# VH-VL binders against Stonin-1 (STON1): the designs that were tried, part 6

Target 1, 134 residues: Stonin-1 (STON1), of Homo sapiens (Human) (q9y6q2r275to408)
Amino acid sequence: GWSFMLRIPEKKNMMSSRQWGPIFLKVLPGGILQMYYEQGLEKPFKEIQLDPYCRLSEPKVENFSVAGKIHTVKIEHVSYTEKRKYHSKTEVVHEPDIEQMLKLGSTSYHDFLDFLTTVEEELMKLPAVSKPKK
Key: E = the ipSAE of ESMFold2; O = the ipSAE of OpenDDE; V2 = 0.75 times the mean of E and O plus 0.25 times the DockQ between their complexes.

## First folded at step 1 (VH-VL)

Design g10 (from g01 with heavy chain Y102I E103Y S106E Y109A Y112I; framework fv_gatralimab)
Fold by ESMFold2-Fast, scan of step 1:
Structure g10 (fold): chain C 134 residues (1-134), chain A 123 residues (1-123), chain B 111 residues (1-111)
Amino acid sequence: as target 1 above (134 residues)
Amino acid sequence: EVQLVESGGGLVQPGGSLRLSCAASGFTFSDYYMNWVRQAPGKGLEWVGQIRNKANSYTTHYAESVKGRFTISRDDSKNSLYLQMNSLKTEDTAVYYCARDIYDSEGYAFDIWGQGTTVTVSS
Amino acid sequence: DIVMTQTPLSLSVTPGQPASISCKSSQSLLHSDGKTYLNWVLQKPGQSPQRLIYEVSNRFSGVPDRFSGSGSGTDFTLKISRVEAEDVGVYYCMQGTHWPTFGQGTKLEIK
């Protein structure tokens, strides 16, 4: 597990002073992501089953007024919308539709990389499924 | 003898309607995508639209210039292709050809052309 | 729409001499399936258009071997090695990679 931070979304016309909330994060075999309010709790407040169409966004380093320098990544789910090309008789294109599931961060580069590699490794182990369609 | 024969052309006033027919013979009409192509007097060729075969749900596609005014249909039991032309404009004056597409996949290429039927839109 | 431009617009040739017609497209005609859907169509005076060449260089059945097509991408050529009287007419290039569009036509006449 890791001590991490979960991005708190800001309400329109309202600013939260807490941009990031501390969490304890676990990745279980089979691609299960568990979030706890603190380490040592028996029940997660959120549990997510990843599927093969979940992905990690491009990792970034961002600077926040309260939390400072944070390594950030999004967990996204990719669904596909089938569209026929205008000029094509039979050819279709599956355009990705990307949904942000959550945004995570850490001030520890080592923990951040360890998390990324663990998630990617678990995603690679998941059984193949059909592309999720919109 | 592989043949396409158009009919139904004539003189019509602007805003009027006309229905063209194309009779196919000598091949399995129902297997092919069919197209309409027109040629204004003294001008070049212009694609009007296409209707696909039953395997592709008789889907239709139209050139932007005729979209919403023209409708292509077919009757495979009669080996016939149709072009219903509504809200006709003077710029629709042309010889109308039906043409057989060699592909039921990507691309367009026409190997059999009809003799054409003349449509004149004039006041 | 893809614009097709032919040169020359007219050509006069003595029988037995070669003729060459150029066709240029405003965009590449290479389809994502790897094929190039460039066709040539002939319309003899007072007649319907008739098939000539498909996929750049393939002659339709019945087309004499003196007709040849070549090219790739945006630049295409139709050549007639020895023009005969029956070859008189207007030659059109046609792209079928997108919704079909035709060149303006090249009128071939005998001197």
Scores: ipSAE 0.000, ipTM 0.505, lowest interface PAE 12.5, mean pLDDT 85

Design m01 (framework fv_miptenalimab)
Fold by ESMFold2-Fast, scan of step 1:
Structure m01 (fold): chain C 134 residues (1-134), chain A 121 residues (1-121), chain B 107 residues (1-107)
Amino acid sequence: as target 1 above (134 residues)
Amino acid sequence: QVTLVESGGGVVQPGRSLRLSCAFSGFSLSTSGVGVGWIRQAPGKGLEWVAHIYWDDDKRYNPALKSRFTISRDNSKNTLYLQMNSLRAEDTAVYFCAHSYYEDSGYFDYWGQGTTVTVSS
Amino acid sequence: DIQMTQSPSFLSASVGDRVSITCKASQGISSYVAWYQQKPGKAPKLLIYAASTLQSGVPDRFSGSGSGTDFTLTISSLQPEDFATYYCQQLNSYPLTFGQGTKLEIK
């Protein structure tokens, strides 16, 4: 089904707004997340392919002057960068690099929890692959 | 399915006013990020952006037309309007209304068929 | 205002030809450009947005490229139904502006 959430639009051009607004989402088999401005539109304005190294951040409750109390979460992608230890030519360490893919919110705890559960279930179904390296 | 249908065009004399309507379905102008606007095309000429209105009622105009044209909407009727005052011969054109997805750089992805405005004496 | 200049204004080509239309912005606009196709008596149809992203339902013989000030629309193998006028548009700043159009005639 559809999930009703909130999002602050990304700046794409000079017309972009920075206010929380409604967004409709579909979580499809295979880790596909589609975003729509309106329920029932044929064209998603954004489609995200999740992989096994995507994760949900720790959910927060944030207060905004206009929007009020909003439950927020980030969808993040974790990759690892190989670096040499200080002054070592042979010793290496792998450091996590966390990229924010999407930040979502909801004023409804129940709808928020249902969405998180759906995303986590689809993430668990994705096949294991080698950890991404940067 | 997204549809937009313009109406209200016709033949008018210079100096008169005319109000165009655009009835749409398949989306809501109250949805965050949604914008709709008017684009016109004079006979045998190219496209010219007229005005745009966004979900938060922010309005943008072609500076050449701002003093004579007003864009508005009625969300309860799913209708967009263009009020045109002090019409001139140079306003003769087909007027299109179009939807935009501003998250994807505000491109015009759905268009109406257009309504013709002819300003002649 | 940002001026969009298309080249050529008129182009004639045969079915099967590779055709390219260019669009130049008077200042940098990153990838904030779209391409439209318009057939006589009809509304424009979106072909490409964000300079290189193909709109759903548009044949894959259409492609877009470029960034900054120079952009190109390419049709890899021209078909009879491609007879039309093509327009580029910038969305980097207000007012929104279009190129003057390129009329494509199929021999």
Scores: ipSAE 0.000, ipTM 0.535, lowest interface PAE 13.2, mean pLDDT 83

Design m02 (framework fv_miptenalimab)
Fold by ESMFold2-Fast, scan of step 1:
Structure m02 (fold): chain C 134 residues (1-134), chain A 120 residues (1-120), chain B 107 residues (1-107)
Amino acid sequence: as target 1 above (134 residues)
Amino acid sequence: QVTLVESGGGVVQPGRSLRLSCAFSGFSLSTSGVGVGWIRQAPGKGLEWVAHIYWDDDKRYNPALKSRFTISRDNSKNTLYLQMNSLRAEDTAVYFCARDEYSYGEFDYWGQGTTVTVSS
Amino acid sequence: DIQMTQSPSFLSASVGDRVSITCRASQGISSYLAWYQQKPGKAPKLLIYAASTLQSGVPDRFSGSGSGTDFTLTISSLQPEDFATYYCQQLNSYPLTFGQGTKLEIK
């Protein structure tokens, strides 16, 4: 597990906006990502099942006045919208449609890289999917 | 058997609005894959695509016209509309509606056109 | 936007002639090209789609060829009713764009 930050676009307190909230992350076998408010809690407040179309975005380094230097990455889901091929009523092509599932950050470079490696390894273990037709 | 008939054209002053109609028969815009569009032609000039609407209500516009023109439909009446706002002299043209049977952007049946003249 | 350029803009010919009109796309459009015929005062008529497929009811003296950026519409033996303006159209991307037209007129 790792101490990370979750980008929170909405806060219950209306005086707070676009804030990073501290979380504890776990990655479980089978591509399960769990988020806890802090380490040692019994129940995660959020659990995400990754599928073979999930990917990590290109890692970035962003600087914030209060939080300082944060290593950030997005977990994205790439789905494919079916479109009919021009010459045929029966043949289809698939176009990528990218959805941002969540944005994570860490002030620890070591933890950040370890997390990325762990997620990539779990994604590689998920059942292969058919390559979309072009 | 497939027919499209445009109406609503006329002489209009610059800055005014005008709504064109296209009544069609022999097909339904509720049929999966079908689309209908508007194409215009200025006097003595070539064809210019204006807007398109598909069976699933997706709409596409010529970027040059998107801010002033709106395409819509009424499936219960088999009618297509083009709302034209802030008309300019360069909008003077014959406006055609045409069917795109499989949403590829090719037009197999056309109406006769309705003439819009923007003149002061 | 993909620009469609036709050559020639004007073509004079006689009944019985073989004529060809060319259309060039500013970018590759594969075979996503249609040809239309327009007679004075009338709406355009679809002649060919997918660059080379003849529309139902169109006489077989009309044919289309080409792919990528260069396309040709050919009329093998010109008839009196073929004197008209011809337009190519790309269907590869939005906005849909037409060539400027080729006016085929009698000598």
Scores: ipSAE 0.000, ipTM 0.497, lowest interface PAE 20.0, mean pLDDT 82

Design m03 (framework fv_miptenalimab)
Fold by ESMFold2-Fast, scan of step 1:
Structure m03 (fold): chain C 134 residues (1-134), chain A 123 residues (1-123), chain B 107 residues (1-107)
Amino acid sequence: as target 1 above (134 residues)
Amino acid sequence: QVTLVESGGGVVQPGRSLRLSCAFSGFSLSTSGVGVGWIRQAPGKGLEWVAHIYWDDDKRYNPALKSRFTISRDNSKNTLYLQMNSLRAEDTAVYFCAHRLYYDILTGPFDYWGQGTTVTVSS
Amino acid sequence: DIQMTQSPSFLSASVGDRVSITCRASQGISSYLAWYQQKPGKAPKLLIYAASTLQSGVPDRFSGSGSGTDFTLTISSLQPEDFATYYCQQLNSYPLTFGQGTKLEIK
């Protein structure tokens, strides 16, 4: 599934990847999402820095070009669900609200999927001759 | 060969409407990936993109013009239209129609242009 | 909106000269840039797309380079028919925007 795209690899030699139609996605250590027209290409056409912690950032307006069309998307970046622990002077552990974390994950995941679905739909409208050669 | 020929320009009073036509040949708007659009140029000024339409009827507009201008097509007549409403003196320009070319998913240049039709809005 | 700025606005040169025109985008546009030539009273003609790809039928004295925000159109040896106004256009973001133009005049 797409859920692994939201996980930043723990080790330097690891990556998460997924192919969606002709588009190929990688998530590198450090939270860099790279998008390629096709698997095996050396240079991504888009890079996004993902937030490695479960926190809600202000919606980011990003422009993506597909088939000569420009798409504007508001994206909430939550790329990795990591539990945070806070200790008071009394050694009490405070953890994030589960309901809030679920809401953040759902919203960020939905926005990301909507963007990817839009990109995929635009790519599928292109004639075969306009796509990169494998 | 691709050809585009604009028509419908003229002198119009402010607040009125005008419809421009672009008759084209050498391609079909039913072909996947094909798009056509309108670009205008005011006297002595540079180029300004107005709108374009794709094979799937997806339409994109210059936000400054979206409320007053409508792009449409008739595939059976190989004709592109620009409906211009509530015309203003600032809409005085030569209006070109142009074909968009897709060779790569990142390309989208206007590769063939018509000769243009002149719209003058009297004030 | 992405603002496209061309430099210079005017360029005076002689036949046989090598000239370069630059175009700067206010935001990164990758390689989504085209160059057009326009002669007085005529429609623009596509010269280059994808920043560096020469359109079929365009003489090889024209070349384009650059990526991201900074782009250059070069004419290696000016011919009489090259005296015209040149425009860059970004295709990355709506609305599609053009540079203000560079008028190339005979010296």
Scores: ipSAE 0.000, ipTM 0.512, lowest interface PAE 17.8, mean pLDDT 71

Design m04 (framework fv_miptenalimab)
Fold by ESMFold2-Fast, scan of step 1:
Structure m04 (fold): chain C 134 residues (1-134), chain A 123 residues (1-123), chain B 107 residues (1-107)
Amino acid sequence: as target 1 above (134 residues)
Amino acid sequence: QVTLVESGGGVVQPGRSLRLSCAFSGFSLSTSGVGVGWIRQAPGKGLEWVAHIYWDDDKRYNPALKSRFTISRDNSKNTLYLQMNSLRAEDTAVYFCARIYDFWSGYPYFDYWGQGTTVTVSS
Amino acid sequence: DIQMTQSPSFLSASVGDRVSITCRASQGISSYLAWYQQKPGKAPKLLIYAASTLQSGVPDRFSGSGSGTDFTLTISSLQPEDFATYYCQQLNSYPLTFGQGTKLEIK
C-alpha cells in the first residue's frame, strides 16, 4: 500500500497545526478502500466500499503551513435529493448533492499517481446501478 | 515494533529536581499527527495526566503541574524528557511515557505505553 | 476540570460472567472517551477509544457504549486474564482526566 496524509479538521482550535495526519492506504478488489494508522496492522481503522456513484475530484497541488506542498484529491459520492417547488403541491425537482467522503494528500508524486490510477481502475470495474426515477 | 522505555527515576529529597527520559523507537516525533506524553500513578492510586507534546511542538500541561514541570524532546535521539522541579512528597509515583497516535480524529488517547520509572520523594 | 466517576470501585466476578463497569462525566463529553486495562505491576493497555471503537488486537468480548455523560464498558464472558483494574479517560477538553479505577477481582 501507499503512505498518505489525511485531512483532520480541528474546529475547536482553528489555529492548530494538527490538520494532516499520516495514514497507510490499501485498495482491494471490488472497490474496497482500507485505511491504517501504521503499515502492517491487521485491522484498518476505516473501510469504505466504493460504489458506481463515487468519483475522484480534480487533483490539486496545495500548500499548507505545517505539511508543506501536498498533492491532494477528494473521494466524492454523488447523490440526488428530491425537493418540492416553492409554489407547487405537485411539482418536484431533483438536485445533485455531492458529499466529500475523504480528502487525501501525498508528498510523493509517484505514489499519488499510482493511487489515482488504481482507484479509477477499480471504479471502472464496478457494475452500473440503475437509479430510481424520483 | 513500537517501544517506549522510561529512565531517570529514583529517590530524591523534597525541594530537589529530577529529569526523566523516555527513549522510543518504531515511530518518529517528527511525523505529523504524533505526540508523546507523561502519565503518572501514585502508589495504590489511579492515573493522572502530566503533560504531552506533539510533533509540531504543541505542549499541553496539567495546570496543577505546569509551574514545576517542563516537557521537551530531542528528535535526533528519539527521546522525550520531563524536567521536574521543586519536588514534593505528593509527586511520588510511577511515571509512564505513552504515545498519542490518532490521525483520524486527532484526539489524545494513548495507544502504546512504556513500563514506567519510579520516583520517590522522601526526606 | 471534568471529573470522571467510575462505579463500582471494586467488582468480584467468576470466569464466564458478564460484567459491566460504568463511568460518568461531570459534563457532556460526547463520545470522547477511552478505556484502559491495567494489570498489577504493568503499564495500562488501551482497550477502546471514541467510546465504542475496539482497539486492534483487543478481544471482541470487550465492548463500550454510551455518549454524553454516561458510559459503560462490558465484558461479555470473563476470562482469567481479564482480572485487572479498568480506567476511563475523557478526551473532550484539557486537562485530560481519568476515572479513579474499577478493580475486577476473582470470586
Scores: ipSAE 0.006, ipTM 0.560, lowest interface PAE 10.4, mean pLDDT 82

Design m05 (framework fv_miptenalimab)
Fold by ESMFold2-Fast, scan of step 1:
Structure m05 (fold): chain C 134 residues (1-134), chain A 125 residues (1-125), chain B 107 residues (1-107)
Amino acid sequence: as target 1 above (134 residues)
Amino acid sequence: QVTLVESGGGVVQPGRSLRLSCAFSGFSLSTSGVGVGWIRQAPGKGLEWVAHIYWDDDKRYNPALKSRFTISRDNSKNTLYLQMNSLRAEDTAVYFCAHTEYTYGSGTYEYFDYWGQGTTVTVSS
Amino acid sequence: DIQMTQSPSFLSASVGDRVSITCRASQGISSYLAWYQQKPGKAPKLLIYAASTLQSGVPDRFSGSGSGTDFTLTISSLQPEDFATYYCQQLNSYPLTFGQGTKLEIK
């Protein structure tokens, strides 16, 4: 597993100098991602089952602090929804919906690349899943 | 403000079952890092951990009690339950429910920061 | 199971005294230890977690120290409201276990 940073969304009227909180990440066989508040804890605070519609965004380099840079990536879930056109109940349009699940970062380029490779390998092993009928 | 209130205790005969409830407010069991557990105390004795349930529905039990006791929750009612089966005289105790939440730097999820007043269970013939 | 042993089981002291209570784990638990105070007829109250971190609202006369297997709770200047039973608890592994308790009584 890896020592990483989780992007913490800002909340109104909360004074926080940190946009990133330290976490420990594990990727288990079968595409399971586990996040721990600290390395050595028995239980993760969040566990995510990845499916074949999950993807990694393009990696970026962002400012972590005044003196530092951080490598970042988003784990996104891509789905499609059926919507009917305003003037027709018979005409349907399929639109992609991209939901950001997580935004993760690391100050270690080596750990960052190792994580990305591990996630991609696990995603490739997942069986194809047909979209459920409505 | 966090509050927990236990109920359901009473006098029961050996071999019977009893279900305790803990009504809580001021927090949600769906919040990451949060858990709630049961701790009991026999008359004049020390504290004994019974069971714990976490935000992710992970359940942990005292191995001595696991076969007879079941912890559960109803998030829609903000209520925690302890189902106690095949009760014995040694189960006589005050049963407390207590809140836990991960605090950064603590390294653990299981210190009990808010407690209810307890409900008394007496198992006697 | 990790056994937690407190020493002494009973302690008599006077207001203003410095008192220390020891807790020993049968196995190494790093700093995963909490201290609780319990008054007769009341629920326990968390005093210290992570062996040495004072819980918010707890007076600074309380302090914790130790790591591994040996831990100490110290009250630097005993006050009348401090006469109670004190328990240590390990949080390193399941099942969670408590010490047998130390009853602090007025002399």
Scores: ipSAE 0.012, ipTM 0.646, lowest interface PAE 8.2, mean pLDDT 85

Design m06 (framework fv_miptenalimab; at its last look DockQ between E and O 0.27; V2 from the best seeds 0.00; counts 0 for: pae E 8.7 > 2)
Fold by ESMFold2, look of step 2:
Structure m06 (fold): chain C 134 residues (1-134), chain A 122 residues (1-122), chain B 107 residues (1-107)
Amino acid sequence: as target 1 above (134 residues)
Amino acid sequence: QVTLVESGGGVVQPGRSLRLSCAFSGFSLSTSGVGVGWIRQAPGKGLEWVAHIYWDDDKRYNPALKSRFTISRDNSKNTLYLQMNSLRAEDTAVYFCARGEDYYDSEAFDIWGQGTTVTVSS
Amino acid sequence: DIQMTQSPSFLSASVGDRVSITCRASQGISSYLAWYQQKPGKAPKLLIYAASTLQSGVPDRFSGSGSGTDFTLTISSLQPEDFATYYCQQLNSYPLTFGQGTKLEIK
């Protein structure tokens, strides 16, 4: 597990909605991402089952504090939606719909890369066709 | 490639209505965190924000325009609308459609259409 | 509403000059500020977001600085294609508001 920062958008306004909150992050076999408020707790406050349509965004480096930097990544879910061309009722295009599931960051580049590698490895192990949820 | 194309502008008399359309491609408004909006520019003047709609249908308006303007969307057509009622001479402007992602990031309007012109004459 | 005031309203400079345009917010906006370039008859083009982050594809002679209420767009070596009107915009709170613009003319 790793100490990470979770992006917290509290409201859809341009003030105070872009805060970082500290979390402890685990990735379990089978692509299970667990988020804890701190290390050592018995239960995560949030758990996400990754599926083969999940991906990591391109990593970025952002300002974290007055002089600090944070390495950031989003976990995205990609689905494809059939779209019709503007001027044609019969012409369709499959365009990706990208759901931004969460945004994570770490001030430790080593931990950041370790997390990315771990998630990518688990994504590669997932079945090519996910079973439907009941 | 991400593109936005506005249409529906024209010349109208005060008190009439127009509906503007913005057809876009290369992204979906149903993507979490995605928003798209309208910005206008009167002749020889600066930019004025009009309205914004998010992927979950949450809407924000310039308070001066909220009583007369309604933003909406049709995801099956990948199209954004601006219904403009009770038009006044001061609504004469070029109306731009623009994309802004702001659920997780306070980015800016990164892709703009070329605009459609609305003229409200006496 | 947060008012954005740009200075100067008009600027004339020579190719190769270092040029700065300032933008002041009537209230603190942290770093939620963007800069746009607009050429006559065209849509605005995003240059800088988050006060200092350069948009992809924008030449590195453009830079942004500041936080809180005072912000600056700098062009380190003015080129002929930089003739345009420049706008700042706050994205801190609704309604979103723009500065009144700075028209940059190249001598």
Scores: ipSAE 0.013, ipTM 0.606, lowest interface PAE 8.7, mean pLDDT 83
Fold by ESMFold2-Fast, scan of step 1:
Structure m06 (fold): chain C 134 residues (1-134), chain A 122 residues (1-122), chain B 107 residues (1-107)
Amino acid sequence: as target 1 above (134 residues)
Amino acid sequence: QVTLVESGGGVVQPGRSLRLSCAFSGFSLSTSGVGVGWIRQAPGKGLEWVAHIYWDDDKRYNPALKSRFTISRDNSKNTLYLQMNSLRAEDTAVYFCARGEDYYDSEAFDIWGQGTTVTVSS
Amino acid sequence: DIQMTQSPSFLSASVGDRVSITCRASQGISSYLAWYQQKPGKAPKLLIYAASTLQSGVPDRFSGSGSGTDFTLTISSLQPEDFATYYCQQLNSYPLTFGQGTKLEIK
């Protein structure tokens, strides 16, 4: 596990309605992500089962007004919607729909890289399935 | 893709009311942490913040405008409104709708509409 | 209200020049400062937030620095498309306030 931060909605007396909240983060075999308010707690406050359509966004280093410089990444779920091309009854195009699940960050480059590597490895081990369509 | 499109501007006489609309797509105001607002710019002048509304219906106003302007939303129509009452010549400006905070963590107005012009003249 | 003062109000420069414009807050605002670029007839475009974080899609010749009350926007090598009006904004407290603007014009 790692001491990490979760981007959470929390109003202060500023325009920013999001803050970085400290969490303890675990990745379990089978692509299970668990978040705890503190290390050593018995139960996670949130548990996410990753599936083969989950991906990590491009990692960034961002400065935030209170939290300072943080390595950040988003966990996204990608699906595709089939639509007809305009003026065609037979041609279709698949448009991506991207759902942003979480935004996570760390001030530790080592922990951040270790987390990214662990998630990618677990995603590769998940069963291959066809991309979802609506 | 995220877009914001303002409408409802026009020429209006002093003392009248006008309601501006901002149609948005690609995000929902009910999404936790999201806020949208209005910024105006008088001809040849700088930017002035008008009002802001958040996902939890918290509303913030420029104190100079609070008594005359009301911000509201209709989530079923994905539309933001600015109700302007008792209009004055000093309210003549281009009114921009902008997203103030989103999931991408811009601590600023990251996406703006093209603006709608309000002219208050006698 | 927090007052934002930009200097200079007008700046003349040539393509290839390094230029800086400054923004001063009447009270400490930490790093809750954003920079916008506005071209005639168009909406402002976000360049930098949190005083120094470059917005996605903005060229890396733009950079921001500062904290507290004094802030600087720097363009390392001016391009023709950079001639515009630039605004700073504080997002530390309500009401949100902008600087008066700096018009960057061709020398």
Scores: ipSAE 0.468, ipTM 0.808, lowest interface PAE 2.3, mean pLDDT 87
Fold by OpenDDE, look of step 2:
Structure m06 (fold): chain C 134 residues (1-134), chain A 122 residues (1-122), chain B 107 residues (1-107)
Amino acid sequence: as target 1 above (134 residues)
Amino acid sequence: QVTLVESGGGVVQPGRSLRLSCAFSGFSLSTSGVGVGWIRQAPGKGLEWVAHIYWDDDKRYNPALKSRFTISRDNSKNTLYLQMNSLRAEDTAVYFCARGEDYYDSEAFDIWGQGTTVTVSS
Amino acid sequence: DIQMTQSPSFLSASVGDRVSITCRASQGISSYLAWYQQKPGKAPKLLIYAASTLQSGVPDRFSGSGSGTDFTLTISSLQPEDFATYYCQQLNSYPLTFGQGTKLEIK
C-alpha cells in the first residue's frame, strides 16, 4: 500500500467541504481498492470494487502547497447514454457518460507510478463482462 | 470550439419571473467534471456567482439567491437554464453563463458567453 | 463564506511597468484560486487557474503565485492591451466568491 491524499468528500464537486485528506491506499487482487484513515488499521473506511468500465484519468500535476506539487489521478466509471439527435425520431447517439469516483493524489512520484501501474494491471485482469457499478 | 450563448434577458417588473437560457456547444454536460454556471454582474460592479450545475446534475447555489433562482439543464438541447422568480431591482445585471470544469482541478470558468442583460425596474 | 479581498482596487501604471495585484482570502483556500481579466463590455477571461497555472493562450508575462490565503497576480511588463479589470476567485468552497476587482488604468 501507499500513503496517498484523497479529495474528500468523494461526492463530486462538493467544493464546500472538499479538501485533501491523508489516507493509506491498498490495491488488492481482483481490482479492489481499500482506503484506510491510516496505515495499520484493520478495517478500511471505504472499499471499492473496480469493474471493467473503470479507468484512470490522465495523470496531472497540481499545486499542493506553497512549494509543493502533487500528482493526481481520477478513477472514473465509463458508461454510455442515449441521446436523440435533433428532431429525429429514430436517430440516436450514444455518448460516453464518465463519472468520477475518486480523486487521488500523491507527493511521491514513485508511489504514484506504482499505484497507476497496479490499478491498470488489475483492471486488465477483470472479466470482460461485469455488472456496471452504480 | 466551445461556445456559450445566453438569451432570455430583458426588462421586467419587480416580482415577475424570467427564465434565461444558455445554449452551449463544443462540449457535453454529461462528461465527468464538466459543469456550467451562471455569474452575474450588476452595472459597474464586480462578479457574483449565482449557481452551478454539474454533469451529475449536482446543483450549487449562491445562498442569497437559492430561494428564488433555479438552475437546470436539458442535455438533449445542450442548454442551461436559470429560472428567476420574484425578481428584484438588485437582480439587475448582465448574466453570464460559463463552463467550469474540474478539468483544471480548480473549477475555474474557462469559457464564457457574452452575457444577457436583465433589467428589473418599475 | 470565504471573502476575497483584492489590493489595490485601483492601480495606475505605464506600459512596460511591472505590476502586481494581490488577493487575500479570509481563510485558507490552498491553491484553488483563479484570476480573470475583464475589459469593458466583455465577458471575463480566465488568465490563471490553480493559483499559478497559466491558461492556454495567455501571454507568459502573466504569472500567479501564492497558496493558502495570500495570492499575487503579476504582469512582468505591462502591455497596452493589459489595461482592464482583474478579478480573483476562490474555488475552494461554496459559495464561490470573487474579489471586488482591481481596475488597472493607464497612468
Scores: ipSAE 0.014, ipTM 0.621, lowest interface PAE 8.4, mean pLDDT 89
ESMFold2 (binder alone), look of step 2: mean pLDDT 91; pTM 0.940

